# VH-VL binders against Putative metal-binding protein TM_0123: the designs that were tried, part 31

Target 1, 252 residues: Putative metal-binding protein TM_0123, of Thermotoga maritima (q9wxx7)
Amino acid sequence: NFGKTIVTTINPYYLIVSQLLGDTASVKLLVPPGANPHLFSLKPSDAKTLEEADLIVANGLGLEPYLEKYREKTVFVSDFIPALLLIDDNPHIWLDPFFLKYYIVPGLYQVLIEKFPEKQSEIKQKAEEIVSGLDTVIRDSFKALLPYTGKTVVMAHPSFTYFFKEFGLELITLSSGHEHSTSFSTIKEILRKKEQIVALFREPQQPAEILSSLEKELRMKSFVLDPLGVNGEKTIVELLRKNLSVIQEALK
Key: E = the ipSAE of ESMFold2; O = the ipSAE of OpenDDE; V2 = 0.75 times the mean of E and O plus 0.25 times the DockQ between their complexes.

## First folded at step 22 (VH-VL; framework fv_guselkumab)

Design J2 (from S1 with heavy chain S56D; at its last look DockQ between E and O 0.12; V2 from the best seeds 0.00; counts 0 for: placed apart)
Fold by OpenDDE, look of step 22:
Structure J2 (fold): chain C 252 residues (1-252), chain A 120 residues (1-120), chain B 111 residues (1-111)
Amino acid sequence: as target 1 above (252 residues)
Amino acid sequence: EVQLVQSGAEVKKPGESLKISCKGSGYSFTNYWIGWVRQMPGKGLEWMGIIDPDDDFTRYSPSFQGQVTISADKSISTAYLQWSSLKASDTAMYYCARLGEYSYDYFDYWGQGTLVTVSS
Amino acid sequence: QSVLTQPPSVSGAPGQRVTISCTGSHSNIGAGYDVHWYQQLPGTAPKLLIYGNSNRPSGVPDRFSGSKSGTSASLAITGLQSEDEADYYCGTWDVRLLAYVFGGGTKLTVL
């Protein structure tokens, strides 16, 4: 340990950075896995944690409005991704295995080897391991979702927007943010595409009223996806695998 | 000028079938949904259902599901409401109405209504 | 019986202000859907009076105004005129029914 402290804002980045660094540095998670990052507010203890951090790894795209004060020591993962590939500033980039493979993991690798040049070889090896895992996720995702190309999935929150887009499915979200209301246009679209809908998804702690109505209307049960890994996932690949498993179950 | 013109009054007996019409003009017919609303004598407005004339997608009120059929012929800019077997309780004024542009959840133009009387 | 509840009748003298309430629930007005108002003059078809909670279509006097709060909406008519005598209906979408719903209607009498 080099006596450095790295703070990650959300759990997916904690998993990645921890895997890359091992015991090279202390890695701390700011937003607990069970908390909603969109609604997160800094406590005084959190501010202290951020002030003492040597590096902050954050998402960007408006997910961490509280980091303005700490901008100089903050790396926004979203900056690794070409802007053209981002959709309506949707912040949920860590759920796209392509983003992880081609931009996020390589970007973090570059940042971390500059900070820890003595551990470059180790970090490189870990990065390669992560990418190797991501390759399998990508392969298996294609295999699982190929039969459903062009079909539609509905979920409460737009967390998997990039994921489903990559694999050829249309995603309709009930809300763009954390509002409880679903626009009529969205409902209209869902109803119009009723026969094309192959799965319903929700996230923990999200309102369920409209989804319950849709379950009834579509005669489908919703399944729970976990965008942050609240159930003790140890790696980003494991997190993606778990969600893929749920998606596969939903599509049966 | 946007207009919805409905077919004339109908007098029917129980058990008979009926199809009434609503013709749109003054706008692109396929760009707007058409709804049907029932108003029984001396009673309030009841939403029955809607149709998208572009692809014939329909949605019914639970109360009217299976009781009526809503259809459209976009070639003549006309929406239809029909019964396979009328009941005395179907006696009412029936309005067609166009969904508006703002959020598409209001009716901005209405037909003049079609009175349907069902009696023995 | 109606999903949206309105008073069956209201009355006012010319020049007065009257208010018609529309009470819904968390599955419609409370779910964030806009409330719309319709006016039905005696012996005529309904016409749109207010859309999007508070917007007036062309031709509707500014004497008519709409508002929404919580699970309820309200239509206000100022400077009441004899020609305002009509039935008024509120309407909105219900997420539970996935259907449009009307209030029971309010008969406005100008004294």
Scores: ipSAE 0.505, ipTM 0.779, lowest interface PAE 1.4, mean pLDDT 94
Fold by ESMFold2, look of step 22:
Structure J2 (fold): chain C 252 residues (1-252), chain A 120 residues (1-120), chain B 111 residues (1-111)
Amino acid sequence: as target 1 above (252 residues)
Amino acid sequence: EVQLVQSGAEVKKPGESLKISCKGSGYSFTNYWIGWVRQMPGKGLEWMGIIDPDDDFTRYSPSFQGQVTISADKSISTAYLQWSSLKASDTAMYYCARLGEYSYDYFDYWGQGTLVTVSS
Amino acid sequence: QSVLTQPPSVSGAPGQRVTISCTGSHSNIGAGYDVHWYQQLPGTAPKLLIYGNSNRPSGVPDRFSGSKSGTSASLAITGLQSEDEADYYCGTWDVRLLAYVFGGGTKLTVL
């Protein structure tokens, strides 16, 4: 590597930055993909890693409260996203292939060529490869999801809020991410809209039984969507494609 | 002034039916859900269930499903907790409580409690 | 045992600080649901003490404060007074159960 260390807070950014840089720098991941980033707390070794980093690539939108003292060397990916496109400060921007294509990959490209100007051509080529793959994800997602426009999916956590909105599905979440509904009101809504609900999703970072009562109430099996890539995915595009395949299976 | 006023103490025998009440005043009754909470003698609080008085949608704790009936009469701003056949183990204090703001899931106002004693 | 675990008792002298823990799981506090605290003075109904993790209703002294981290919450009471002697309960939603749950309660004794 060139003697610089880039620390990424979550695996999606680890995948993007690693693909953009190759062996140009040491790229490290702070929060393991199986861990819940909303519950993550620093260990002493993590603090040392952050102190030694030349750049920290973080999500923002409240996902990394532990980064306040490292702010001067931190790039928050959420700063690349126009505020009008954000939904209720939901931090899960990395699962929206349009945000990735138009804001996140280009923004990280600009940051990284400032750090590695001698590698601009190589980094640009890698960015275009990512964007080309994202174009394919977008096209295939439209094709797969068009028949379900206006239908509702339920998730235990609001990780795919941006994704489902982009492709014309409504999302109801069971976590406290919906600012204007009590949990009781949300369950009432779900039960009253039972015939419009086409799928239930949970995540690997949650307990496997998180939806057990709702599965019984709706008589529906839940499927696993992976926001972070726990199965050794090598690229952000691979992660998105695996999730699309799970969505297609759930909608059969 | 938001107030929840519950019906008076009850002394019953096993097998008898009972319906206790919780009357809300000082607010728009149908805009807020009413929950019921049991407290066994010397024990903690147990959530039993809840009702939306606007359309009578109800939810029960799994421990109380099929054991009690929660209902409401919005024309008189009153919620009810009912047993068809009391057991001695139903001896407890029963509170009604109003569900607060939609975003936080908390009980902001509580009734004074109804003591139910079930013994031969 | 209770879905939310609280110590059965805590004590402190007048003027001291005490904390009461509330330990949950990934299906309640760890799923992002807010924690609320209720005070039950001897012989009285519970009353709301803290809502939304850290908000005080009108009339609750600022020596009561709440916080949440990970799968746990904490109620802190500073400047202990004899009228603080009560039972304290945490409460939150549990998405696996689709139910509201209370902690087992903590008896605070002011020495």
Scores: ipSAE 0.732, ipTM 0.894, lowest interface PAE 1.0, mean pLDDT 92
ESMFold2 (binder alone), look of step 22: mean pLDDT 93; pTM 0.953

Design J3 (from S1 with heavy chain N31D, light chain D34E; at its last look DockQ between E and O 0.11; V2 from the best seeds 0.00; counts 0 for: placed apart)
Fold by ESMFold2, look of step 22:
Structure J3 (fold): chain C 252 residues (1-252), chain A 120 residues (1-120), chain B 111 residues (1-111)
Amino acid sequence: as target 1 above (252 residues)
Amino acid sequence: EVQLVQSGAEVKKPGESLKISCKGSGYSFTDYWIGWVRQMPGKGLEWMGIIDPDDSFTRYSPSFQGQVTISADKSISTAYLQWSSLKASDTAMYYCARLGEYSYDYFDYWGQGTLVTVSS
Amino acid sequence: QSVLTQPPSVSGAPGQRVTISCTGSHSNIGAGYEVHWYQQLPGTAPKLLIYGNSNRPSGVPDRFSGSKSGTSASLAITGLQSEDEADYYCGTWDVRLLAYVFGGGTKLTVL
């Protein structure tokens, strides 16, 4: 460690920053991957961790309201994404492999090189490794999902909105989307589109039974997609690949 | 002025059928869903179900599925709650309520209530 | 069976502040669904008091306010008046049940 501490708010950024830095700095994770970051509240120990940080890497888009007093040392990853590409301020940008390749990894690379200029070549090599893995995720996702273009998936939470949009699937969620519909109207839409629904997904951060009534109504079992990496994934690419594998299983 | 006006109180015997009404006025009736809420004597509010009057799509609370029928006649701006065979345990106040506009799940206007008494 | 838990009663003197809690779960409030509050004066129909967590419809005084945190919500009433004596219900959507749910209700007594 160079005596610097980087705090990341959620596990996807912990994975990316840890891979970019190796042993260059101490990298810490604030929100455990099994916890729901939308419900997270600081404990006193968390506040101490943030106060001791030399840099905080955060998502933005409303995910970390508790960071206002730490803003001077915070980089919000959402600032790397062109505003035209964002959907309804949906914060789940880290699940889009194109955002990762073109904006998030390069943006974090630039921030980290300014903090550790003596490590530029090592960090660059690691960034290229991440991007190379992302290219394989993108290729394999197109191959797996192109036959399902225009089909619909349902989740309780809109975590994979950007991912499914990139690969031509519609996502209907039961926990948001209130700009144009009530929850009752959403259920009506789901039942009307029953033949277009190819999968149901839930998340480890939510109750296991969260889709139980919908499973019964549609006579479909749900599968688990993990936006945060609860199973000890070591890299962001591994997280994305495991999720793609689950999607492929659900679509069979 | 949005109003929901319900039919009058009913005194019935077990086994009888009943259909109570909720007439909407002061707004476009088919643009808003109508829910039904039960309040048993001395108890709280229970959501029973809801209808989209435009096409009669209905949803029931799990505890009321198969116990009542919700319907609407959009030509007269009226929603209905109906029992085919009343029980003494159906004695309660019944409210209709309109689902609000702003993509939230809330009931913005309520009827005055219909008291249903079922006894021998 | 209330999916949303409220205290059965609260009380306060005129002019004081009280709060009424509404505790839900990860399938309703914790899933991001907005919390709404209804006031039922004795012998009357319920009336919308707060919608969308914190919005007041026309005619509701600003001494009524709502908030939400985590899996819980709170209704605050300041400057208590005798006319505030009523039953108060929270309500929201529950995605596990695919149903609207009310709290069990809270009787507010103005002493």
Scores: ipSAE 0.735, ipTM 0.894, lowest interface PAE 1.0, mean pLDDT 92
Fold by OpenDDE, look of step 22:
Structure J3 (fold): chain C 252 residues (1-252), chain A 120 residues (1-120), chain B 111 residues (1-111)
Amino acid sequence: as target 1 above (252 residues)
Amino acid sequence: EVQLVQSGAEVKKPGESLKISCKGSGYSFTDYWIGWVRQMPGKGLEWMGIIDPDDSFTRYSPSFQGQVTISADKSISTAYLQWSSLKASDTAMYYCARLGEYSYDYFDYWGQGTLVTVSS
Amino acid sequence: QSVLTQPPSVSGAPGQRVTISCTGSHSNIGAGYEVHWYQQLPGTAPKLLIYGNSNRPSGVPDRFSGSKSGTSASLAITGLQSEDEADYYCGTWDVRLLAYVFGGGTKLTVL
C-alpha cells in the first residue's frame, strides 16, 4: 500500500478500481450500494472523505453535482467515452459492457498507471482479466438477446438504455429518474407497442403503481434489475452477469 | 378549420347492429387520435375509447371493452363506433373528439354528436 | 361513481366569482397528469375550455381560469355572465385504468 486513498462515487467503479489496484491503495466508496446516486447529498463526513482523497473516480454526466469543489482531483469516467455515443446525457454508462471494455476500463487503466507506475504490470494484468470477463458477457448477451432483436422492454428507470440499445432492443422507461410520474405520451407509446413488449423491469424502491398497472395490462411479471450491485457482487463482471441472468429469466 | 362531422341520429331496436361515423377535416387526420364519448340522457360524459387512425391502434375504457368496436378509415378521414347488438341502455348521445397535441391528453375539437335511440 | 368528483351544481349571480372543484386521486391528478376542463352549453356538444391545468384555448375569455394542487383541480369563473350557464366537466388520464376519465359534471346556474 502506497498510502493513497482513491474514492469512487458509485459501486460499479469501486468494483473496477478495487480489482485494478488490489492492495496498492485504499479504495473507498462514497455512495453506498443501497442508496440512490441521483438523490445523494454529501454529509460532512463525506466531504471530509473527498477532501482527503488523492483521487476521485466519478461518473460524470450530471450524476455528481456535488463534486465541483473537488474537480481538480476528480476523473470523470464519462470523459473516456466519445460524446457521440452518449444518449441525452444518460449517465448509466457502466452498464454497457462495450463502454466498459473499450473506454472505461482502458481509461481507468491509464489514469491508475500514471498514479502508480511501479504497479503498471499488475494493473495491466487485472485490466486484461476484466476485459476478458466482459468479452464473455458480451458474447452471452448477444446470444441471449439476438432472438428478441427489434423487440421492446419497459423499465422504470433508464439505467439500461445503453445496454439494450447495444444489443438491438428498444427500451421504454417510465421515468427519467428524476420524476415519479409517467407521462401520458410514454403510456401511449407503451400501449401502442404492447405486442412488442417482451419484458418488464424495475429497480428496487421505485414507484410501483404504474408498473403494477402495466403488469396487469400486459399480463406480465416485472423483474428486478440491479444497476449498482447491492447484493454483494465482488466484480463488475459479476454485476453484469447477475443482471443478464435476470434479463434471461424475464425473456423466458 | 378543424371540424369533426358525425353521422345523423339513429333509431334502432334491441338486437340490431349499428355503426356511426365521425369525419375529420381541416387537418391531417392520421396525426391525431380520435376518441368516443357517451352521454346518456341527463347524465355526464363517459370516455369510451380512443383510436390512432394511422395504424388503427385502439384503447377502450374498461367499462366499454368488448361492448363496442372503434375503427377508422384513414383514406376517408373517418372514425367509427359500432355495436354488434344494441341494448336499450345504449340510448345516448355519442360524441367523437380529437385528441390535442401530443404533449397533452385533452380533446380540443368535438363532433356535433350522434343521438342513438334504442327502443322496442 | 365518476373517477373524478365534482359538485353536482353551483350557482352565482352575474358579476360574481364561482369555483368548481375536481377531486381526483393519486392515480390521476395526484400522479401529475394535467387536468382539462370542458364546457357544455345546453343542447350543444362539449368544447374545450381549459387545457393543461391552466391554459385557455383561443376564444376563451380570461374570466375562466384553471388550477391544480395535489389530487385536486379547480375551475374559476370571474365576472359571471348569463352565457356561462352550462355544464362543466374536468378530465384527465388515469394510470390505474390506463384510460381517460371525466368528472361527473357540474351544472352552473346563473341567477
Scores: ipSAE 0.521, ipTM 0.781, lowest interface PAE 1.2, mean pLDDT 94
ESMFold2 (binder alone), look of step 22: mean pLDDT 93; pTM 0.953

Design J4 (from S1 with heavy chain N31S W33S F57S, light chain W93S L98S; at its last look DockQ between E and O 0.41; V2 from the best seeds 0.00; counts 0 for: pae E 12.4 > 2)
Fold by OpenDDE, look of step 22:
Structure J4 (fold): chain C 252 residues (1-252), chain A 120 residues (1-120), chain B 111 residues (1-111)
Amino acid sequence: as target 1 above (252 residues)
Amino acid sequence: EVQLVQSGAEVKKPGESLKISCKGSGYSFTSYSIGWVRQMPGKGLEWMGIIDPDDSSTRYSPSFQGQVTISADKSISTAYLQWSSLKASDTAMYYCARLGEYSYDYFDYWGQGTLVTVSS
Amino acid sequence: QSVLTQPPSVSGAPGQRVTISCTGSHSNIGAGYDVHWYQQLPGTAPKLLIYGNSNRPSGVPDRFSGSKSGTSASLAITGLQSEDEADYYCGTSDVRLSAYVFGGGTKLTVL
């Protein structure tokens, strides 16, 4: 341990940074896995944590408005991704294995080897391991989702927008933000496309009621995706695998 | 300017049929859903149902399901509310209202209302 | 009874601040649906006053404000004016009913 502290805002980045660094530095998670990042507010203890951090790894795209004061020591992962690939500033970039493979992991690698040049070889090896895992996720995702190309999935929250887009599915979300509001227009669209809908998803700790009506109307059961890894996932690949498994189950 | 203009007041007897209208102007009629709202004398607002003029898809409040029919003629930018057999209890002011933008389920423009009186 | 509960009446003197509450449940406000507010002046059709919990349409003074928390919402009127005397209704969607729902309405009297 080099006596440095890295703070990650959300769990997916904690998983990545922890895997990359191992015991090279202390890695701390700011937003607990069970908490909603969109609704997170800094406590005094959190502020202290951020102030003492040598580096803050954050998402960007408006997910962490409280980091303005700490901008100079903050790396926003979203900056690694070409702006053209972002959709309406949707912040959920960590759920796209392509983003992880081509931009996020490489970007974090560059940042971390600059900070820890003595551990460049180790960090590189870990990065390669992560990418290798991501390759398998990408492969298996294609295989699983190929038969459903052009089909539609419905989700309460737009967390998997990039994911489904990459693999050729349309995602309709019941809300555009962190809220759970749904317009009549959205409902109408869903009903209009009911024959194309192949799965319904929600996230942990989201109100179950938001999909209850659609479940009845579409005669479909909703499944729970976990965008943040609240169930003790140890790696980002494991997080993606678990969600893929749920998606596969939903599509049966 | 967006406007919803409703048909005039109606005086009817129980058992009679009735169809009232709501004409939209100043916007693309097929791009916005139209809802109907009942307000009984001295009472509050009650959502009855909604129609998409583009494909004529409708949704009704459970309380009004089967009680009324909502329709639209997009060729003349008009929505309709109709009864096959009126009851005295149908006496009320009826408003049509435009559903707002896609992201929200609010009614941003309202008709002036149609008073329907049903009495023997 | 209305799905959304409002006080039947509120009153205030000119220049004062008044609030109107709208209490829902886990199937509507608590489910995350946005709350909207409508103003109905005597003898007129309702008018949109607040949309999306706290947004004001063009032409609505900033002395009108909306908020939402938990299963409830609130409309606040500051600098009360005589012209504010009207009925106010909250509205939102209910996922269980698959319907739009209004509150019972609140009559605001300016003293």
Scores: ipSAE 0.023, ipTM 0.541, lowest interface PAE 6.2, mean pLDDT 92
Fold by ESMFold2, look of step 22:
Structure J4 (fold): chain C 252 residues (1-252), chain A 120 residues (1-120), chain B 111 residues (1-111)
Amino acid sequence: as target 1 above (252 residues)
Amino acid sequence: EVQLVQSGAEVKKPGESLKISCKGSGYSFTSYSIGWVRQMPGKGLEWMGIIDPDDSSTRYSPSFQGQVTISADKSISTAYLQWSSLKASDTAMYYCARLGEYSYDYFDYWGQGTLVTVSS
Amino acid sequence: QSVLTQPPSVSGAPGQRVTISCTGSHSNIGAGYDVHWYQQLPGTAPKLLIYGNSNRPSGVPDRFSGSKSGTSASLAITGLQSEDEADYYCGTSDVRLSAYVFGGGTKLTVL
């Protein structure tokens, strides 16, 4: 209990664990929100941080290959998700508010009360606050997206696959999960479905011009969805609400 | 058997026009885009542009925009590369190549090449 | 000239391992685009060797392998054979150019 350190690999888990624990433990973030976690390489100081951790909270699904050495003290959040609900090992589970409500927050709650049993009531209260906020996000997302059921959104990468599936939209990406490309044939396929496309989204970690050809062809502006929270969001609910606000603006 | 068969070697003078061809067989011609690639003598590969033969839509490399015209005649499964006015610097080997499945952007089958020589 | 940088040449003895690098930027490989590799034997047209970073088409031996990391990609050839002597090109998409790009090519010499 004294001076324990919990390391989280990406900002969404930093936000959740920090909210659950408050001042109970030192919570550190390995991959800064502005960095691309798919490209992250350990520096010597990062390795020291991992060596000193009492617990590492990681995503799994191939996002953190550098954690092999630290497996014994690592919890992979993807292990909380029923395997049947995962799509092609897509790692972006933290953007699904149903996964957060039913699997991720409860799973992290259980891990943390085992580490801090004397704080169980406090951690439970924080978990209930997160779930209450997630209920609001789910309701508002359903209300905002219901008119667009069956419509299509486009992203360069499949980061919001789970989110859009939950709310009845189709997501087309330039990547198939094996290859990311701005291929002429992929753009042509998207353009053949142009009457169904209601929005284009890119991410802060991508070049600003990543969808420029498609914007021109569709006469649509792309908007920025943030999978990691680069704007100083303090909670996972705030991150999800900011993204919903961007989606609502794009659909107007 | 997928094949791309290109027209034969050409010897031209500067200022002349030229249209070379690439005939696809052994597959549904309109289901795949055709790209054109230049290789100058002793040099590497340069992507010039692509065409979807079904609707004749094209995209050009910035280096070749306005320098060549890519076209296709789907009724005879043939793509074309043409110049309205050749320059000596157009002397090169020209390949056509088929893009793979529409969800990928790699060249899975290549023509044998057409050597174009531009000299007086 | 080339958006993707490759060494002009590499060499190796039969049976050895050789690697060929392909260095890009944040607008191509660094933007997450897949890298493809082509082999051009002397006097012939290019042939697809690796697609989607690491996939081999039917007929390509498994001693050819590809990988991608950061803004770079690598082609590895193990068990080097004299028939592997060729020019090798990487290719990928570039978002700034809205175009497909090839590396400058690498001539592999089998000693």
Scores: ipSAE 0.000, ipTM 0.522, lowest interface PAE 12.4, mean pLDDT 88
ESMFold2 (binder alone), look of step 22: mean pLDDT 93; pTM 0.950

